# VH-VL binders against Putative bifunctional riboflavin kinase/FMN adenylyltransferase (ribF), part 2

Target 1, 179 residues: Putative bifunctional riboflavin kinase/FMN adenylyltransferase (ribF), of Geobacillus thermodenitrificans (a4it50)
Amino acid sequence: MKVHEANQGLTLPGSVVAIGAFDGVHQGHQAVLRQAVERSRQLGVESVAYTIDPPPRCRFQGSRMLTTLQEKLDRFAVLGLNHAVVAHFDERYAARRVDAFIRELTALNPREVIVGQDFRFGRNREGDVALLRRHFPVRIVQTVCCADGQRISSTRIRELIERGEWEQSTVLLGWPLSS

## First folded at step 7 (VH-VL; from b2 with heavy chain G101P)

Design e1
Fold by ESMFold2, fold request of step 12:
Structure e1 (fold): chain C 179 residues (1-179), chain A 123 residues (1-123), chain B 107 residues (1-107)
Amino acid sequence: as target 1 above (179 residues)
Amino acid sequence: EVTLKESGPALVKPTQTLTLTCTFSGFSLSTSGVGVGWIRQPPGKALEWLANIYWDDDKYYNPSLKNRLTISKDTSKNQVVLTMTNMDPVDTATYYCAHRPYDFFSGYPFDYWGQGTMVTVSS
Amino acid sequence: DIQMTQSPSSLSASVGDRVTITCLASQGISDYLAWYQQKPGKAPKLLIYDASSLESGVPSRFSGSGSGTDYTLTISSLQPEDFATYYCQQYYSYPLTFGGGTKVEIK
């Protein structure tokens, strides 16, 4: 897998791009990423994971990240992604972040952009991915729940780790815990 | 139309626990990218952020008050609750709840505010 | 924690005046800065987000500028309804922090 900085302008003749913070690359994230790999093979193009470092709600709090950036990238590689594109928070000025994002994605020539059901783009007045769909074909992957019916999320996994509930956190994560 | 309204006691004695409820309409905390925060303002003083809670139950607290604050939500009632323990006269302030949108990149500022509720802490 | 320092703490001005209010962050905040207006007894109202983006419904006489650590709110022609206290706020990182406020008073 090749790793790229978002601001360096990777260009591809075609792609399928999965977008997410992917903190921990838990089983819900894996559903999104695997679909990107599968669809890229069906369409004869390369798969890309577009991610942000640090995750937006984890920035400057350190101890709440489920994975380091390198651990996250290693997990993308295990899942079979061809590329990872990393956007760094401190390189993205507030007013221009949407424009930069659209330009970065456009250069990848995505045949499909794949996001989870909880993905947000722009302010909350737009409760869906409508702005992203003005630019790209977007596929939404359904929310993944564990066997007990609770949804799998990085927030839930962080709470379990904070409480020392290691067995359940590992089940939801789908990887060994790092510390 | 987005509205938020704070409710709770106007008077609290020192050492007691304050419980404030934010009741809102025009949005849901089951919607991705939606958050609600609490901010206070002592009389004649600047605004101070207290806590945020988001649609996915992620929570953030002002570290200067972290041991005293608990934030929670009841999505079915369109409510967010703030609990603050061990109240002191210096905590006398107007308490606001406010809507905060969030997207893949970052949060936005507080775009809709409640009218505020004045809480006085005295014997 | 990112400290936000506003200046001046107060100013007196006449209707029609151009006023500027300065907000200084203790570190770079990459334009994650908002300006609020607060009238006595009322909640703050968002005026500007992302340092320079005007909130919907806010008059165009309000503008924001600056970058890095130094940010400015400008009111190009002060109106009677603009006499209020103004706050800056960073949302670059937690904890979210506000400036001390600038009271704009009638001369």
Scores: ipSAE 0.409, ipTM 0.791, lowest interface PAE 3.1, mean pLDDT 86
Fold by ESMFold2 at other seeds, fold request of step 12:
Structure e1 (fold): chain C 179 residues (1-179), chain A 123 residues (1-123), chain B 107 residues (1-107)
Amino acid sequence: as target 1 above (179 residues)
Amino acid sequence: EVTLKESGPALVKPTQTLTLTCTFSGFSLSTSGVGVGWIRQPPGKALEWLANIYWDDDKYYNPSLKNRLTISKDTSKNQVVLTMTNMDPVDTATYYCAHRPYDFFSGYPFDYWGQGTMVTVSS
Amino acid sequence: DIQMTQSPSSLSASVGDRVTITCLASQGISDYLAWYQQKPGKAPKLLIYDASSLESGVPSRFSGSGSGTDYTLTISSLQPEDFATYYCQQYYSYPLTFGGGTKVEIK
């Protein structure tokens, strides 16, 4: 798997791009990423994971991240992604971040962009992906729930870890806990 | 139309716990990308951020007050609750709740504010 | 923590004047900066986000500029309803922090 900095402008003749913070690469994230790998193979193009580091709400609180960046990238590679594109938060100016993101994705020539059900793009957008669809073909992957019906999320996994619920957190994560 | 309103006691004695409720309409904390924060302003002084809670129950606290603050939500009632322990006269302030949107990249500033509630801490 | 320093702390101006308020961050904040207006007895109101983007419904006489650590709010022609206290706020990183405020008073 090849790793790229978003601001260096990877260009591809075609791609399927999965977008997310993917903190922990938990089973819900894996659904999005596996869909990208599957679709890329069906379409004869390369798969890309577009991610942000650190996660948007975990700005200067690295202890709240489920994985280091390298651990996240290693998990992408295990899932079979061809490329990872990393956008570093501290390299984005607020007013230009949407345009930079669109430019970076456009260079990947995406045949499909794959996001989870809760993905948000742009300010004051309705609770769907309509803004992103103005620019690219978008496929949405539904939220993955565990056997007890609760949503699998980085927030819930982090809470389980903080409470010492190691076994349950590992089940939701689908990987050994970060060290 | 987005509205928020703070409620709680106007007077609290030192060492007591303050509980404030933010009741809102025009949005839901079950909606992805939605957060609510609390900000206070001592009389004649600057604004100070206290805590945020997001739709997915993620929570952030001002580290200078972290051991004193608890934020929670009740989505069915369209409410966010802030609890602050061990109140002191220096905590006398107007307390605001405010809406904070977020997207994949970042949070935004507080775009809708309640009118605030004045809390006085004195014996 | 990122400290936000506003200048001046107060100023006097007449209707029609151009007013400039500055905000200095203790480190770069990549334009993650907002300006708020607060009238006496009222909650703050968002004017500018992302350093230079005008919030919906805010008059075009308000503008924001700057980058890095240095940011400016300008009111091109002061109106009677603009006498208020103005705050900058960074939302680059937690904790979220506000400037000390600038009171714009009637001359």
Scores: ipSAE 0.468, ipTM 0.809, lowest interface PAE 2.6, mean pLDDT 86
Fold by ESMFold2 at other seeds, look of step 10:
Structure e1 (fold): chain C 179 residues (1-179), chain A 123 residues (1-123), chain B 107 residues (1-107)
Amino acid sequence: as target 1 above (179 residues)
Amino acid sequence: EVTLKESGPALVKPTQTLTLTCTFSGFSLSTSGVGVGWIRQPPGKALEWLANIYWDDDKYYNPSLKNRLTISKDTSKNQVVLTMTNMDPVDTATYYCAHRPYDFFSGYPFDYWGQGTMVTVSS
Amino acid sequence: DIQMTQSPSSLSASVGDRVTITCLASQGISDYLAWYQQKPGKAPKLLIYDASSLESGVPSRFSGSGSGTDYTLTISSLQPEDFATYYCQQYYSYPLTFGGGTKVEIK
């Protein structure tokens, strides 16, 4: 797998791009990433994970992140992604982030952009991906729930870890707990 | 049309616990990227952020007050509740709740505010 | 914690004047900065987000500029309804913090 900085101008003749923060690469994230790998193989193009480090709500101590960036990238590689594109939070100016994001994605020539059901792009009161769909074909992957009907999320996994519920957190995560 | 309204007691005594409810319409806390925050403003003073809660139950507290604050939501009632313990006269302020969205890149500022509710802490 | 220092604390100006107010962050905030207008007895109203983006429905006489640690709100031609207190706020990192406010008084 090749790793790129978002601002380096990577271009591809075609791609399937999965977008997300992917903290922990938990089972819900894996559903999105596996879709990207499978669709890229069906379409004869490369798969890309576009991620941000750190997520914007996680500027505090690293205890709010399930994985380091390198651990996240290693998990992408295990899942079979061809590329990872990493956007760094502190290198983005707020006013330019949308324009830069659209430009970076356009250079990847995506045949499909794949996001989870909870993905947000831009500020809006309605629709979760409508702005993104103005620029690209977008596929939405449904949220993944555990057997009790609760959503699998980085927030819930983090809470389980903080309470010492190691067995349950590992089940939701789908990997051994990081360092 | 997005609206928020704060409710709770106008007067509390020192050491009591304040409970404020934010009731809102025009959005849901079941919607991804949606959050509600609490901000206070002592009379004639600057704004101070207190706490945020998001659709996925992420919670953030002002660390200067974190041992005193609890934020929770009741999605079925379109409500967010703030509880603040051990009230003191310095906590006299107008308390606002406000809508705060975020997306893949960042949080946004508070774009819709309630009208505020004045809480006086006095014996 | 990121401290926001706002200047001046108050100013007086005539209708039609160009007004500028500044906001200094104690560290870089990458344009994650908002400006609010607050009239007496009312809640703050968002004017500018992401340092320079105008909120929907806000008159074009309001603009934001700056980068890094130094940010400015400009009112190009002051109107009678612009009498208010203005606050900056960073949302780069928690805790979210506001400037001390600038009271704009119409002469």
Scores: ipSAE 0.381, ipTM 0.773, lowest interface PAE 3.0, mean pLDDT 86
Fold by ESMFold2 at other seeds, fold request of step 12:
Structure e1 (fold): chain C 179 residues (1-179), chain A 123 residues (1-123), chain B 107 residues (1-107)
Amino acid sequence: as target 1 above (179 residues)
Amino acid sequence: EVTLKESGPALVKPTQTLTLTCTFSGFSLSTSGVGVGWIRQPPGKALEWLANIYWDDDKYYNPSLKNRLTISKDTSKNQVVLTMTNMDPVDTATYYCAHRPYDFFSGYPFDYWGQGTMVTVSS
Amino acid sequence: DIQMTQSPSSLSASVGDRVTITCLASQGISDYLAWYQQKPGKAPKLLIYDASSLESGVPSRFSGSGSGTDYTLTISSLQPEDFATYYCQQYYSYPLTFGGGTKVEIK
């Protein structure tokens, strides 16, 4: 798998691009990423995981990342992604981030852009999924739930880890816990 | 269209626990990228952020308050609840709840505020 | 924690004056900065987000500028309704922090 910085040019003749923070690459994230790999094979193009580091809400004390960036990238590679494109939060100026994102995606020539049900970009009416759909074909992957009917999320996995529920957290995560 | 309203006691004695409720309309905390925060302002002083809660139940607290804070939501009632333990006269302030949108890249500022509720901590 | 230092703490001005309020962050915040206006007895109102973007419904006499650690709110021609206290706030990282405020008083 080739790893790229988002602010540098990566140009592809075609792609399927999965977009997400993917903190922990948990089972719900894997549904999105596996669909990108499957669709890219069906369409004869490369698969790309577009992600941000650190995750959008994890800056300092308050919420902790489930994985380092390198651990996240390693998990993308295990899932069979051809490329990862990493956007670094500290390299993005506030007002320009939506336009930069659209330019970066446009260069990948996506045949499909795949996001989870909870994906958002832009404030209010700017840069939401509808705006993204004006530029690209967008496919939404439905939320993955665990056996108790609750969604699988990085927040729930962090809570289980904090409570010491390590076996359940690894089941939801689908990988060994980071130390 | 978006409104928020704070409710709770106007007077609290030192050492008691304060419970404040934010009731809102025009948005839902089940909607992705939506958050609600609490901010306080002592009389004549600057604003101080307290806590945020998001649609996915992720929570963030001001670390200076040393785990005195708990934030929770009840999406069926369009409510967010803040509790603050061991109140002291220095905690006398107007308490606001406010809407905060969030996206894939980052959070945004508080774009809609409640009118605030004054809480006095005194014997 | 990112400290926000706001200057001046107060100023007196006349209608029609150009006023400038400065906000200094203790580290770079990459334009993740907001300006709020607060009138007595009222909640803050968002004026500027992302350092220079005008919130909907805010008069064009308000503008934001700056980068890195230094940010400025400018009111190009002060109106009677602009006498208020102004706060900056960073939202680059937690904890979210506000400046100390600048009270703009009628002269």
Scores: ipSAE 0.438, ipTM 0.795, lowest interface PAE 2.9, mean pLDDT 86

Design e1
Fold by ESMFold2 at other seeds, fold request of step 12:
Structure e1 (fold): chain C 179 residues (1-179), chain A 123 residues (1-123), chain B 107 residues (1-107)
Amino acid sequence: as target 1 above (179 residues)
Amino acid sequence: EVTLKESGPALVKPTQTLTLTCTFSGFSLSTSGVGVGWIRQPPGKALEWLANIYWDDDKYYNPSLKNRLTISKDTSKNQVVLTMTNMDPVDTATYYCAHRPYDFFSGYPFDYWGQGTMVTVSS
Amino acid sequence: DIQMTQSPSSLSASVGDRVTITCLASQGISDYLAWYQQKPGKAPKLLIYDASSLESGVPSRFSGSGSGTDYTLTISSLQPEDFATYYCQQYYSYPLTFGGGTKVEIK
């Protein structure tokens, strides 16, 4: 898998792009990423995971992230992604949030953009899926639930880890826990 | 129209627990990317951030006060609740709740504020 | 923790004056900087976000500039209703922190 910085001008002749913070690459994230790999193979183009480091919810020193960036990238590679594009939090120019994001995606020539049901960008509903669909074909992946009907999320997994419920957190995550 | 309003006691004795409620309208904490925070301001002094809670129940606390603060929400009532234990006269301040959105890349500043509620801590 | 240092602490100016308020962060904050206006007895009001973006409904005489650690709020032509205290705030990382404030008084 090839790893790129978002601001370095990667251009592809075609792609399927999965977008998400993907902290932990838990089973819900895996559903999105596997669909991107499957669709890219069906369309004869390369698959891309577009992610951000660090996730905005986890911007504390010593990190509440479920994975390091390298662990996240390793998991993308195991899932079969051809490329990872990493947007760094400190490389965002605040005045360019939406425009820069659309420009970076456009350079990848996406045949499809795949997001989870809760994906958002922009403030006050300016950058929801409808805006993304004005620029690209967008597929929304159904939320993955565990057997009890609860949604699998990084927030839920962090809470389980904080309570010391290691076995349950590992089941939802689908990987060994990170330090 | 987005509005927030703080409610709670005006007077608290030292060592007691303060409970404040933020009631809001014009948005929902079931909406992806929506958050509410608490900020306080001692009389004549600067603003101090206390805690944030988001639509998916993720929570952040000022580490200087972390062991004293608990934030929770009741999405069906459009309410966020802050509790602060072991109150001291230095905690006398106006307490505000405020709306804070975030997206895939980062959070934004507090764009809508309540009018604040003054809490005095005195024997 | 990122410390935010505002200057000046207070100033007096006449209607029509151009005023400048500065905010210094203890480390780079990549333009994750807001400016708020607070009038006596009122809640803060967001003026500028992302260092230079004007919040909807805020008069165009307000502008923000700067980068890295050094940020500036400018009022190009001071009006009587601009009497207030102004705060900067970083939201680059938790804990979120505010500057000490700048009180602007109309002569």
Scores: ipSAE 0.313, ipTM 0.760, lowest interface PAE 3.7, mean pLDDT 85
Fold by ESMFold2, look of step 8:
Structure e1 (fold): chain C 179 residues (1-179), chain A 123 residues (1-123), chain B 107 residues (1-107)
Amino acid sequence: as target 1 above (179 residues)
Amino acid sequence: EVTLKESGPALVKPTQTLTLTCTFSGFSLSTSGVGVGWIRQPPGKALEWLANIYWDDDKYYNPSLKNRLTISKDTSKNQVVLTMTNMDPVDTATYYCAHRPYDFFSGYPFDYWGQGTMVTVSS
Amino acid sequence: DIQMTQSPSSLSASVGDRVTITCLASQGISDYLAWYQQKPGKAPKLLIYDASSLESGVPSRFSGSGSGTDYTLTISSLQPEDFATYYCQQYYSYPLTFGGGTKVEIK
């Protein structure tokens, strides 16, 4: 898997791009990422994971990261992604972040952009992906639940870790816990 | 239209626990990208952020308050509750709740505020 | 923690004056900066987000500028309804922090 900084201007003739913070690369994230790999193979193009470092909640909201950046990238590679594009928050000014994001994605020539059901883009409370869809075809992956019907999320996994429920946290995460 | 309203006691005694409720309309905390925060303002002084809670139940607290704060939500009632333990006269302030939008990249500032509720801590 | 220092703490101005308020962050905040207006007995009202973006319904006489650590709110021609206290706030990282406020008063 090739790793790129978002500001380096990676250009592809076609791609399928999965977008997310992917903190922990838990089973819900894996559903998004695996769909990107499968769709890219069906369409004969490269798969890309577009991610941010650190995840917003881990640095700017005070929550603990479930993985280091390198651990996250290693997990992308295990899942079969061809590329990872990493956006670093310190390199992005607030007023221009939307335009930079659209420009970076445009250079990848996405045949599909794949996001999870909870993905938000911009301030529009009613818009989930409307602006993104004006630029690209967007596929939304439904929320993944565990066997008891609860949704899998980084917040749920952090709560389990804080309570010392290691067995359940590992099941939802699908990987060993990071240090 | 988005509205928020704070409720709770106007007077508490030192060492008591304060419980404040934010009741809101025009949005739901079941909606992705939605958060509610608490901010206080002592009389004649600056604003101080206390805590945030988000649609996915993620929670953030001002570390200067040394675990005195608990924030929770009841999505079915459109309510957020702040609990602050061991009140002291220095905690006398107007307490506000406010809406905070969020997206993939980051949070945004507080765009809708409640009217505030004044809490006096005195024996 | 990111400290936000506003200056001046107060100022006196006349209707029609150009008013400038500054906000200094203790580290770079990459334009994650908001300005609020607060009138006595009322909640703060958001004016500017992302350092320079005008909130919907806010008059165009308000503008924000600056970058890095140095940010400015400008009122190009002060109106009677603009006499208030103004706060900056960073939302780059937790804890979220506000400036000390600038009270704009009638001469």
Scores: ipSAE 0.386, ipTM 0.775, lowest interface PAE 3.2, mean pLDDT 86

## First folded at step 8 (VH-VL; from e1 with heavy chain D57N K59R)

Design f4
Fold by ESMFold2, look of step 9:
Structure f4 (fold): chain C 179 residues (1-179), chain A 123 residues (1-123), chain B 107 residues (1-107)
Amino acid sequence: as target 1 above (179 residues)
Amino acid sequence: EVTLKESGPALVKPTQTLTLTCTFSGFSLSTSGVGVGWIRQPPGKALEWLANIYWDNDRYYNPSLKNRLTISKDTSKNQVVLTMTNMDPVDTATYYCAHRPYDFFSGYPFDYWGQGTMVTVSS
Amino acid sequence: DIQMTQSPSSLSASVGDRVTITCLASQGISDYLAWYQQKPGKAPKLLIYDASSLESGVPSRFSGSGSGTDYTLTISSLQPEDFATYYCQQYYSYPLTFGGGTKVEIK
């Protein structure tokens, strides 16, 4: 798998791009990423995971990331992604975040962009799925829930870890816990 | 129309626990990318951020006050609750709750504020 | 923690004056900067977000500029309703921090 910085530019003749923070690469994230790999093979183009480092919530307040960047990238590679594009938070000027994001995606020539149901970008949903759909075909992956109806999320996994519920957190994560 | 209103005691004795409730309308904490924060302002002084809570129950605290603060929400009642333990006269301030949108990359500033509630800490 | 140093702490001005308020961050904040207006006994009101974007309903005489660590709020022609205290705030990283305020008073 090749790793790229978003601001250095990657140009592809075609792609399927999965977008997300992907902290922990939990089973919900895997649904998005696996679909990108499968769709890219069907369309004869390369798969790309577009992610950020660090996620803003995890970067700056006692919020514990489930993975380091390298661990996240290793998990992308195990899932079969061809490329990872990493956007770094401190290299993003606030007023142009939406424009920079769209420009970077455009260079990848996506045949499909795949996001989770809760995807948000821009203020007041300005740069969310509707904006993406003005530029690209967008596929939404439904929120993955466990058998009891609870959604799988990085926040829930962190809460389980904090409570010492190691077995359930590993099931939702789909990887061994760090350390 | 978005509105927020703070409620709680006007007077608190030192060492007591303060409980403040933010009741809001015009938005829901079940909506992805929505958050509510608490900010205080001592009389004649600058604003100080205390805590944020988001739609997915993620929570952030000012680290200088982390062990004293707890933030929680009741989405069905459109309420956010802040508790602060071991109150001291230096905690005398107007306490505000405010709406904060958030996205994939970042939060945004507080765009809607409550009117504030004055809390005095005195023996 | 990112400290926000706001200057001046107060100023006196006449209606029609151009007013400039400066906010200095202790490190680069990549334009994650807001300006608020606060009148006595009232909550702050958001004027500018993302350093230079005008909030809906805010008069165009307000503008924000700057980058990196240095940011400026400008009122191009001061009006009677603009006499207030102004605060900058960074939201680049937690903890969220505010400047000390600038009180704009009638000369």
Scores: ipSAE 0.385, ipTM 0.769, lowest interface PAE 3.1, mean pLDDT 86
Fold by ESMFold2 at other seeds, look of step 9:
Structure f4 (fold): chain C 179 residues (1-179), chain A 123 residues (1-123), chain B 107 residues (1-107)
Amino acid sequence: as target 1 above (179 residues)
Amino acid sequence: EVTLKESGPALVKPTQTLTLTCTFSGFSLSTSGVGVGWIRQPPGKALEWLANIYWDNDRYYNPSLKNRLTISKDTSKNQVVLTMTNMDPVDTATYYCAHRPYDFFSGYPFDYWGQGTMVTVSS
Amino acid sequence: DIQMTQSPSSLSASVGDRVTITCLASQGISDYLAWYQQKPGKAPKLLIYDASSLESGVPSRFSGSGSGTDYTLTISSLQPEDFATYYCQQYYSYPLTFGGGTKVEIK
């Protein structure tokens, strides 16, 4: 798997791009990423994980990252992604981030962009993915729930870890906990 | 049209617990990327952030007040509740709730504010 | 914690004046900075987000600039409705923190 900085502007002749913070690469994230790998093979193009490091929530007090960047990238590689594009939170483009994001994606020439059901994009927009769909074909992967019907999320996993519920957190995460 | 309104007691005694309710319309806390925060302002002084809660029930507290604060939501009622224990006269302030959008890249500032409710802590 | 130092704490100005308010962060905040206006007895109102982006419905005489740790709010031609207190706020990381405020008074 090749790793790229978002500001270097990777260009591909075609791709399927999965977008997310992917903290922990938990089972819900894996659904998005596996779909990208499968669709890329069906379409004869390369798969890309577009992610942010650190996830925005890592700046929250009391929040812990479920993975380091390298652990996250290793998990992408295990899942079979061809590329990872990493946007760093400290890049100075806050006021222009929507336009920069669209330009970065456009250079990947995506045949499909794959996001989870809870993905949000931009401020002062009326739709969850409506602006993104104006530029690219977008596929939404439905929320993954555990056996009890609750969503699998990084927040839920973090809460379980804080309570010492190691076995439950590992099941939801789908990977061994960091040591 | 987005609106928020704070409600709760105008006067509490020292050591009592304050409970404030933020009732809002024009958005839902079931919507991905939506958050509500609480901010206070002592008379004649600067703004101080207290707590945030998001659509996915993630919660954040000002660390200087963390052991005194609890934030919760009732999405079906369009309400957020802040509880603050062991009130003291220095906690006298106007308390605001405010909307905070959030997306894949980051959180945003507080774009819609309630009118505020004045809480006085006095024996 | 990221401390926000706002200056001046107050200023006196006349209608038509250009006013400039400075906000210094104790570390870089990558333009995750907002400016709010607060009139007496009212809630704060968002003016500027992302350091330089004007909120909808805010007059163009308001502008924001700066980067890194140093940020500025400018009112190009002060109007009677602009006499208020102005606050900066960083939203780069928790805890969210505000500047001490700048009271803009009529001369």
Scores: ipSAE 0.370, ipTM 0.768, lowest interface PAE 3.3, mean pLDDT 85

